# Miniprotein binders against GCN5-related N-acetyltransferase 10, chloroplastic (GNAT10), part 18

Target 1, 215 residues: GCN5-related N-acetyltransferase 10, chloroplastic (GNAT10), of Arabidopsis thaliana (Mouse-ear cress) (q9c7g6)
Amino acid sequence: CASTESLTSLTQNNAAEIELKYLVSQHGWDVRRLNRDDEDEIRRVSLVQAEAFHIPLALFDDFFFMFFQAEVLSALLYKLKNSPPDRYACLVAEQTSETETLSSSSVVGVVDVTAQTESSVLRYFPGVEEYLYVSGLAVSKSQRRKKMASTLLKACDVLCYLWGFKLLALRAYEDDAAARNLYSNAGYSVVETDPLWTSTWIGRKRRVLMSKRFS
Short names: E, the ipSAE of ESMFold2; O, the ipSAE of OpenDDE; V2, 0.75 times the mean of E and O plus 0.25 times the DockQ between their complexes.

## First folded at step 16 (miniprotein)

Design y5 (from v1 with L42Y; at its last look DockQ between E and O 0.45; V2 from the best seeds 0.00; counts 0 for: pae E 4.1 > 1.5, pTM E .780 < .8)
Fold by ESMFold2, look of step 16:
Structure y5 (fold): chain B 215 residues (1-215), chain A 86 residues (1-86)
Amino acid sequence: as target 1 above (215 residues)
Amino acid sequence: DPEARALAWEALRLLSEGEFWEALEKLDEAIKINPENAQAYYRYGLVLMMKGRHDEAVRAFERAVEVAPTDPLAKLALEIAKELKE
C-alpha cells in the first residue's frame, strides 16, 4: 500500500488503537513493533540479530560477519514486505525513557512472532488450526537481560491476544537450562521432547517443543 | 522457488541459534528441491564458515558460482573463503 493510503486509513481508525505504541512496559523495558518505515532501525535490528545469532568461534573475520548480517537483513526485509500485518511482527525492546530528550532510542532486544500451521506442532493440539511461533529471541549483554527477555515474551502474549490466537509455541535446546527456565517462568510448558534415540546422532542437539495456551 | 527459499531462510535462523547441523539439514533439503538456487549453496558455505570448516565452505561457494556464474555475492564469498583457507 502507498504511504498516503496508509495514513488515510490510520486517521480514520479509533484513536485508542493508534495510541497503543508500546505493547508492554515493565522492568525498565519498552517493547513495540519494529518501525518498518525506519531504515536505520531495520539495520540496527539486523545487527542485534546477527550479533546474537552468530558463533564467535567460527568468526574471527569481520568480513564474514558482514555477509552474515546481510543475510539476516535480507530475511527481515522479506518478512516485513511479504507478511500480512496480523501474521508477522518483529518486536523490539528499548530502555524506558524517563524524559523527552533528543537522543535516539537504541534497540537492544528483538524477537520474531509468526503465524504458523506446521503439523509438527499442531498434532499435539487437536482443534487448533494455527498458532503463533516465537523465534529469534536476541538480547544484548546486560545485567538486566533476563528482564528484557521476559518483557519481550510478555509482548508476544499481548500479540497473541490482539491477533486472536490461543496458542504460542517455541523450541529450545534440551540442554539450554537458562532458556528453558526463562520460558518456563514466562508460562510455557514442555509439550514434547524428541525420543532419546534421535539424540544419539553424533553432533545433533535435541530440541524441546514448548507452548503456552490461553483460555 | 518459495519452498526452497523458506528452507534456506530457516537454515539461517537455525545458524543464528547455534544449530549448525540442523541448518545444514535444511539447506540439503532446499538444494534437493531446487538444485539451481545459488542462494542455497551460498548459505551452505556460510554455515560451514561458522563451523570453521573453511575447505568445505570453499567447495560450497564453488558450487554456488557454478550455478550462478554472474552472481557477484557468490564470487566474493568464494574469494574470501579461499583467503581464509590459507
Scores: ipSAE 0.144, ipTM 0.607, lowest interface PAE 4.1, mean pLDDT 76
Fold by OpenDDE base, look of step 16:
Structure y5 (fold): chain B 215 residues (1-215), chain A 86 residues (1-86)
Amino acid sequence: as target 1 above (215 residues)
Amino acid sequence: DPEARALAWEALRLLSEGEFWEALEKLDEAIKINPENAQAYYRYGLVLMMKGRHDEAVRAFERAVEVAPTDPLAKLALEIAKELKE
């Protein structure tokens, strides 16, 4: 019976060594943790996220985009600074270079992974105390390939294993069949759909809680 | 208020994840606790702009300017939001 303490110490020491290694290399995409000390990479990540979540409304100007991007950057910096390294990761996807030339790593995809203890999720999973929440899945407009998003999700599986979690969870819009199919193909199943009455906001779309459990 | 600040940071997290409706709910809670939270009103306006709700965004930015009349960012956001409403 290896003590629970020995597993926690192994996970902490491994967390520091994992920061610069590829978690996944598949389909021409390499996925690693974002470098916390690379300000230019952090800015690039915030741009990729801001562009992906930006709904091109005809009346949304470049100034509001810049303001939104600044808030996305602020949030990312806050998460990186204030979250334990084993409780939060920003994962970045880059193209696998066939040439050993250190071509400037161009971040083209992003996903956030956060350890959570929300009772609204845990109520469906007796004996699970915490889970990894997958959020902020962003893919550069120039590189919208299903393979990259699938590779990012696979890296979340690897991180879930490395950190000793048994459950991944995410939310998708009910009407976003493309996202739901992506997550289903990644091994996520529907747990719950948001109640209709929970939204006081006109035009709020229902979300579907999806999860992937490991044995 | 520490609780209002925590909610405002959670709203910012949700915003960065594209969870705009959840961000608005957290901002509503933060504003209820601290009606003088200029940053919450500003972020509320930004999310409303992202949702195409320009009239409501203008009201949020107006409140941000009322609470923080020296904040140049809230003023600029209000000016632009008014121009985009016309």
Scores: ipSAE 0.576, ipTM 0.864, lowest interface PAE 1.0, mean pLDDT 84
ESMFold2 (binder alone), look of step 16: mean pLDDT 77; pTM 0.699

## First folded at step 17 (miniprotein)

Design z1 (from v5 with A40V; at its last look DockQ between E and O 0.63; V2 from the best seeds 0.74)
Fold by ESMFold2, look of step 17:
Structure z1 (fold): chain B 215 residues (1-215), chain A 86 residues (1-86)
Amino acid sequence: as target 1 above (215 residues)
Amino acid sequence: DPEARALAWEALRLLSEGEFWEALEKLDEAIKINPENAQVYLRYGLVLMMKGRHDEAVRAFERAVEVAPTDPLAKYALEIAKELKE
């Protein structure tokens, strides 16, 4: 019946439009790309990133936090300005609207995804010329932080598929068991640990390169 | 110098993602190639302050002021870093 094909086509179109707005909607978290035309959102994202990575000081912390956040914002703006849309994405997580109320500051999690060609990674993957690098995973304190982070990582998988890449890579500190377990549960496996012989800083922690392949 | 600018960008990206040790390595390399960039010294000092390396941060901020004597960020950062050194 021709009527059923028409309804099926319309339903598929509406579902595709919903999927394109949010890359992943799971566990009460919606993940989408940062709206690069929304300056308030860009500033909110830089705050989420700065809060996640800032190391507080006993005195003058307000100054150094503001200094750090300004640098984080600078980096974000640079990436947005200088990257084609299919070679960089800042992914943002928002709580799924279970009620009718939306907050003015809805973004609470962030991760960057960048197309890269660094030899420090590619030397372990013969025949691969480019990969997507996952970095800057930052989640605000909230209930279900682990589920938010895993949903952000699933969105990286979706983006990898949409952009046609077959390799995702990231780095985690060797002694950060929580992060390594998170990435392992997301399907990443350890490739190599940073060599100790190249460190020039006392107290520096080693990182592990982790990867996820798609066929 | 294009190489020094690329290293400075890599350092900014790294520090913005919490990769502070890696940022310091890139900043060290950038300084060796071009020792006249105040922003590089400012970032170096910022990361050193966050890592609790106050004496080293003071030296970085002193170089930032030397390279850019009228930069209010460099002057203020040096001022307060000196207070923490004591």
Scores: ipSAE 0.790, ipTM 0.933, lowest interface PAE 0.7, mean pLDDT 83
Fold by OpenDDE base, look of step 17:
Structure z1 (fold): chain B 215 residues (1-215), chain A 86 residues (1-86)
Amino acid sequence: as target 1 above (215 residues)
Amino acid sequence: DPEARALAWEALRLLSEGEFWEALEKLDEAIKINPENAQVYLRYGLVLMMKGRHDEAVRAFERAVEVAPTDPLAKYALEIAKELKE
């Protein structure tokens, strides 16, 4: 009678070992899952995400930035806690170091990957029941030119394969040519553009749904 | 309200992903279901501040203070939003 305790410990250890394995190592960047047990790394990720989302400099207030960062952190913690490990991942990019010392301070890029079943996306893909949604792509300002974002997107491809998904999807702003080109170069194609009536909010930008399908 | 909670969560997710306009839409839906939720107005005001919509953010924080007059965060957010509007 193999004790039920040994199976639970093996599953937890296997999950922890999978989280620390690099999904991709290329262009001087290593991409892995965020360590769920590293609070400092989680805080670092929330900061990188918060800083990447453009607050107009003229309106930058430390209080509202800290408030926003707290909300980003709260959302990240919730996703990590309540999502199945095969349906959500936060991926982190760090510089390839010859030193095995993974420090939480080495995180310089982030992307979220979430399994979704939204009909608004699935309607374009007959026979696909679910897809991986790529969101929250954040690259530290100091590192924006070093193909890190492309490496993060490549890690999403690897994760898509490992989890048995056939479709990646994301949204980009229509006017964000840099983001659209990045995704296009990563093998994403335009599926849909937000309807013109979405301009109900003054200054609302249209988004473009982009996807990458695997055979 | 479970629906209002789901919308508030979805808004938080969207906000954390930089999807600020979509977050506002979810917050609008949440307000329609429960107009007496201070947290929804706080997030609404926050997103509006991040979009440079200070006048509307002030109104959102005013509503947060009306709903939760003892919440120090609502009061402080309103104060700072007023100062940044001038």
Scores: ipSAE 0.754, ipTM 0.934, lowest interface PAE 0.6, mean pLDDT 86
ESMFold2 (binder alone), look of step 17: mean pLDDT 77; pTM 0.694

Design z2 (from v5 with E19D; at its last look DockQ between E and O 0.78; V2 from the best seeds 0.00; counts 0 for: pae O 1.8 > 1.5)
Fold by ESMFold2, look of step 17:
Structure z2 (fold): chain B 215 residues (1-215), chain A 86 residues (1-86)
Amino acid sequence: as target 1 above (215 residues)
Amino acid sequence: DPEARALAWEALRLLSEGDFWEALEKLDEAIKINPENAQAYLRYGLVLMMKGRHDEAVRAFERAVEVAPTDPLAKYALEIAKELKE
């Protein structure tokens, strides 16, 4: 029948299968790659990313939030368009018992994973030519947001293994004890802090480089 | 121009990841290379608004309107920023 030929075609589309496959299912959270063919999901993800940056309500207007979200969306689209599928992924978290299967309305957490070769990281790891950089970890406020964040971080480990990398890296603000504890519990260790001289802007906070090695 | 495109992407990426101070540094470099780039001024002003630096944001949006006087985004951003400033 024609349906079996259709399934064969879908199977031959390896990139689509990889994009939809769950990487980790833990603590009531399923983590998968963003569906790059779903415009509604892409826009929803950009909203989750934009909302994660805590901005005092008195200093932020609906217009500027929409402006910021549009810029976040532009960056996401650029990465999806211009990155090989094994060198960039936007990971999304949704509840395991989701009643809504093909809707982006269930996405409540995201993280970006990008292959990088920045000397600011590689200088600490002789013999390593590239690493996976974890950025933009954004979880909506929920009763289980820490478990969602840890599940997203575990999915980063899975990608690291699948893509053949030996090093994960990220940066957290030096004075953000909750974030640093989250990353430490996920197996990341402190490597170095930003130099003081990089704080040329009033109010700029220093960040800590953290890494996770795989044997 | 490849250098200008690289700076624009780097600034956008940094902004989208919440690395606002680093984004400002790249936008300043982009503006020095092309002072007629309205989008760079708009992004600069956006980041300054997010950091609560309203006076500096207004100045950036004024530059955006100057270099692109028919851009409705630049005009509206300036109007709203002035209202939020007081």
Scores: ipSAE 0.712, ipTM 0.919, lowest interface PAE 0.7, mean pLDDT 81
Fold by OpenDDE base, look of step 17:
Structure z2 (fold): chain B 215 residues (1-215), chain A 86 residues (1-86)
Amino acid sequence: as target 1 above (215 residues)
Amino acid sequence: DPEARALAWEALRLLSEGDFWEALEKLDEAIKINPENAQAYLRYGLVLMMKGRHDEAVRAFERAVEVAPTDPLAKYALEIAKELKE
């Protein structure tokens, strides 16, 4: 009688090994799942995400940035703890090291992938019950954004396949031509644009829902 | 309130994804359900500060201080928001 404890340990070890496996290695970037047990990596991810959200420098106070970063970290920890491993992943990009030295992996890019069932998205895709939502795409300011971001998006495709999803969706700001072009080049197409009335709200930017469907 | 708490968590998710306006909408809903939610006011004020809406942020932080008068974070956020408004 192999004890139930041995099966739980094997499933946990297999989950940990899957998290460290590179989903994509392209263009000098390796993309893997965030290690849930690495607090320093989690903190680094939260910083990269917080820094990517352009707070207008004129209104930037270090206190509010620290507060925002703490909230981003709290959200990330919550998602990692409470989401099933096959329904949420934080993906991290690091530079492909030619040296096998597990040097402190400097996370330089991040993307979140979440399984969703929102009717507002699904209404455009008859026969699709759920989709992967791509969010929180963040690239360190020091890095060449386009290749890393494209590699992160490619890792989302791989994860979509591995989890058996047929649809990826994301939202981009309408005025962010660079982001829209990145997603278009990654195979996303425009599905919906936010209603015009949303632009009447001071500081509200319209978003565009974009999707990539797999056959 | 469990519903207000769920909305406040959803707002945090949206905030972490850069969906600031949607976060505000969820926080507004959370505040309507539970007007004594200091955390919702703090997050609301934070998002408003990030959007350059200092006057409204001050009001949000004032409400956070009213609800949680012993919370040092609420008081400090209000002070900084007032300084950045002037």
Scores: ipSAE 0.412, ipTM 0.759, lowest interface PAE 1.8, mean pLDDT 83
ESMFold2 (binder alone), look of step 17: mean pLDDT 76; pTM 0.681

Design z3 (from v5 with E17Q; at its last look DockQ between E and O 0.63; V2 from the best seeds 0.62)
Fold by ESMFold2, look of step 17:
Structure z3 (fold): chain B 215 residues (1-215), chain A 86 residues (1-86)
Amino acid sequence: as target 1 above (215 residues)
Amino acid sequence: DPEARALAWEALRLLSQGEFWEALEKLDEAIKINPENAQAYLRYGLVLMMKGRHDEAVRAFERAVEVAPTDPLAKYALEIAKELKE
């Protein structure tokens, strides 16, 4: 019969094994850190991100997509080059195959986790000096996109524990009920919604700050 | 300027993840500190093009060409943006 301390020790051992290869495996999805030495994987990740966030134009979209993807790749390379390994991770999702292993091009989902100290977040959490910011959740077209996204978010929880942080934060568009439900189901709660006029930009969509606190 | 560089990199991160209005705010701040950063104007224009703000994008790309007149990306982006403005 396992005691509370025995279960805690087993959980920590499993977390260490997940950190070495897969942080989370559930619902047919395996999540691990991006291999920063694999140039093909880095390019694949930038494509997944660009496809997820690009706003297509009716004309010349090929050029602007390539321009955008180049900027996405630049951002990824910058973070990989300039971030300590315990302050940034690009988490990637792969479909669990029955018995096969695919090439590095099998990545179909991505999320970034970054240690931050922004006052726009910390002002709501007295006594907290740093948090992990979850951003760039991008999933390729799949019948099971919600399950892939939830698995990526669970991996963020694992990383939060492994790195010793007590707070996860993210932002979602206020009018994206599906995303907000996804994050709420993952244990995030709304902290604050952008005011109606927080920017001089006409047409700006409002976002909500959501957080998940650990003991 | 370290402050302008930090803002520009934060803007790049934001735009790469679809947080476009937030990226524009950081770029505004970075440009005020260092108005000679061609890459900041290019990113500004890219986001504005994706948001359908073609007139504003042309102005951003014009600034990029002014500060980096030999940059092929800046010149081509400006040409295309002017055609779409029409």
Scores: ipSAE 0.749, ipTM 0.921, lowest interface PAE 0.8, mean pLDDT 83
Fold by OpenDDE base, look of step 17:
Structure z3 (fold): chain B 215 residues (1-215), chain A 86 residues (1-86)
Amino acid sequence: as target 1 above (215 residues)
Amino acid sequence: DPEARALAWEALRLLSQGEFWEALEKLDEAIKINPENAQAYLRYGLVLMMKGRHDEAVRAFERAVEVAPTDPLAKYALEIAKELKE
């Protein structure tokens, strides 16, 4: 009678090993899942995400930035704790090191992947019940954004395949030509643009829904 | 209110994704359901500050202070928002 305790430990160890496995290694970047048990890595991820959101420098207050970072961290912790491991992942990019020393300080890019069932997206894809939503793409300012971001997006493709999804979706700002070109080069196509009335709100930017479908 | 809480969490998810306007929409919905939700006003004010909408942020933080007069974060956020408005 193999004890029920041994099966739970094997499933936890397998989950931990899967989280540390590189999904993609290319262009000098390795992409893996964020380690849920590494608080320093989680904090680093929240910082990279918070810094990527262009707060206008002229309006930057350290207090509000810290407050925002704390909220980003809280959201990340909540998602990691409450989401099934096959329905949410935070993916982290680090530089391919010849030295096996994975340090939490090496995280320089982040992307979130979430399983979703939003009718507003699914209405364009008959016969698709769920999709992976790509969000929170953040790259450290010190790094060459395009190659790392492309590698992060490639890791989303790998995860989509591993989880058995057929559709990736994301939203980009209409005026963000750099982001739109990045996603287009990654194989995403425009599905929908936000209604014109959304631009009537002062400072509101229209978004473009983009998707990548797998056969 | 469970619905207002769900909306406030969804707003936080959207914030963590850089979807600030959609976060504001969820916070607006949360506030409509529960006008005594101090956390919704705090997050609303935060997003407005990040968008450079200081006047509106002050109003959001004022409401947060009204709802939660003992919350030191609400008071401090209001003070800083007033200073950055001048």
Scores: ipSAE 0.477, ipTM 0.817, lowest interface PAE 1.3, mean pLDDT 84
ESMFold2 (binder alone), look of step 17: mean pLDDT 77; pTM 0.696

Design z4 (from v5 with E10K; at its last look DockQ between E and O 0.76; V2 from the best seeds 0.74)
Fold by ESMFold2, look of step 17:
Structure z4 (fold): chain B 215 residues (1-215), chain A 86 residues (1-86)
Amino acid sequence: as target 1 above (215 residues)
Amino acid sequence: DPEARALAWKALRLLSEGEFWEALEKLDEAIKINPENAQAYLRYGLVLMMKGRHDEAVRAFERAVEVAPTDPLAKYALEIAKELKE
């Protein structure tokens, strides 16, 4: 059939399948993929990501924060443009609310999930050729940060299943007990700590490689 | 240069993921391969500013201005970094 409805159905089905479906709805949070056709959302997400790694304005100039945010946006745009839909996703958490105002974006959590093949991870997992790397977990200032973060991590599990991967990996600073507890409660286990002698920078903190397997 | 472009992307990815020390290592490698890349010096200086290494950041921004003397971003970044160093 060559009807308008048939062509529309094919186009809508492909777009709806990968962009707007909630992956997880738990603890009052809905997690979905970033809408890559929404320029305002992309810019908003890059701001949330940049704020997670930013030194407070009282200690760091507004110019350099904007410069950093522009670089974060550039990386996000590059990933969105150059990644197949089953090899990269930026996940966004929204509050589940039956009565909402226009300002729901003030409580936004994000996380990146990227298919990778880095030997620094794969050397610990014989027979695994690819894994999903979880990075950039950022939760806006909110009463329910731990529940939002755990829901984002559960959505990473869902992507791992949907994309056919068997391994999730991430890194956390060794001295960040809150982050390590969060990941441990989400089912991640320590694989390896960075060796003390690999740092070439004074003040560099050790990281812990953590992983979660599926079978 | 394919090698220089691959290093630049890896550095940007690491920077955006908050892996700042690893990004500096890749930027060092990129600069050794192409010392005329103003963007690499700008990113290097940016990461050093985020780590509070103001003296080192100023030196990186000075290199960016030397390589690209008409680049307004390089000039402004250097100006602001010098003010913050004080």
Scores: ipSAE 0.730, ipTM 0.924, lowest interface PAE 0.7, mean pLDDT 81
Fold by OpenDDE base, look of step 17:
Structure z4 (fold): chain B 215 residues (1-215), chain A 86 residues (1-86)
Amino acid sequence: as target 1 above (215 residues)
Amino acid sequence: DPEARALAWKALRLLSEGEFWEALEKLDEAIKINPENAQAYLRYGLVLMMKGRHDEAVRAFERAVEVAPTDPLAKYALEIAKELKE
C-alpha cells in the first residue's frame, strides 16, 4: 500500500520542476515560469511590471509608485494562489548564463498568460471555447527590449501548445506602433479596434485586439 | 456584494496589466454598485494620478476619506495628491 503522502509529494515536486524548466532559450534569453515559492522573485516581477507601466516622470511620486507596485504585487499573488497551474502562468526572462550558478534571479522581463473565455474575444473565433490572453508584458529599461519581448512572446506560444490551446490574444494601444509591430512580427494579426464610443473618458486611448491562431 | 467584488478584482487585474483606462471603467461600475467602497476610490485615485489627472484624483481620495475616515492610506493619499496639485 503506497501511502497517499508519496503521491502528493511527487506531484508537488513535478510541479516545481516544471516551473523552473526553460520554455524558450534564444537570443541570449531564457524564459521560464516564475517560481511561486520565491517571494523575492515575485517582488522583483512586480517591480519590473510596475516600472514598465509608464508613470509620467513629471508626476512621479514615490508614494504612488509604491502604492501601484503593491497593487501589482497583490494581483500577482492572487493570480498565483487562485489560478490552476495550467490556466495561468507568469513568465520571466533572464539572461542566459554560461555559469550554472542560479545566482540571484536577474528577472529582466515579464509576461502574464491567462486562460480566458471572454465572449468579446471568442465571438471572432467560431469553434474556439477558450484562449490564452497575453498581458503585462514588461521589459526592464536597461535591456534591449525587442529581442527579450520577442522571446517572451515565443514562450507564450510554447505554453499555448503545451496546454492545448489554439488561440493567443492580446490588446495593444492603437497609437503604440512599437508594440503593434512587435506583436505583428510575433505572428499576431489585428482582429478588432475598440469602438470610439466605448468610453466617456477624455484622453482614453483605443486598443487593438490582436490574435495568433494555431492550426 | 459579489458583483462589486468581481468588478474590484477585475479592476485590480487590469491595473496590474497596465490597462489603466479599462481599470477606471471597472472602478466606475464598482462605485455605481457600491458608492461606499473606499478601496475602489483609492484605486480610482491612484490610476488618475498615474494619468496626470491630479484634480480628479484629489476628488477620488476625498471620497475615499469620507467613506473610510479611519483609513490612514486614504488620508495620506489625499494629502500627497493635494501637495502634488499645488
Scores: ipSAE 0.799, ipTM 0.941, lowest interface PAE 0.6, mean pLDDT 87
ESMFold2 (binder alone), look of step 17: mean pLDDT 76; pTM 0.685
ESMFold2, look of step 18: ipSAE 0.701; ipTM 0.908
ESMFold2 (binder alone), look of step 18: mean pLDDT 76; pTM 0.686
OpenDDE base, look of step 18: ipSAE 0.769; ipTM 0.932

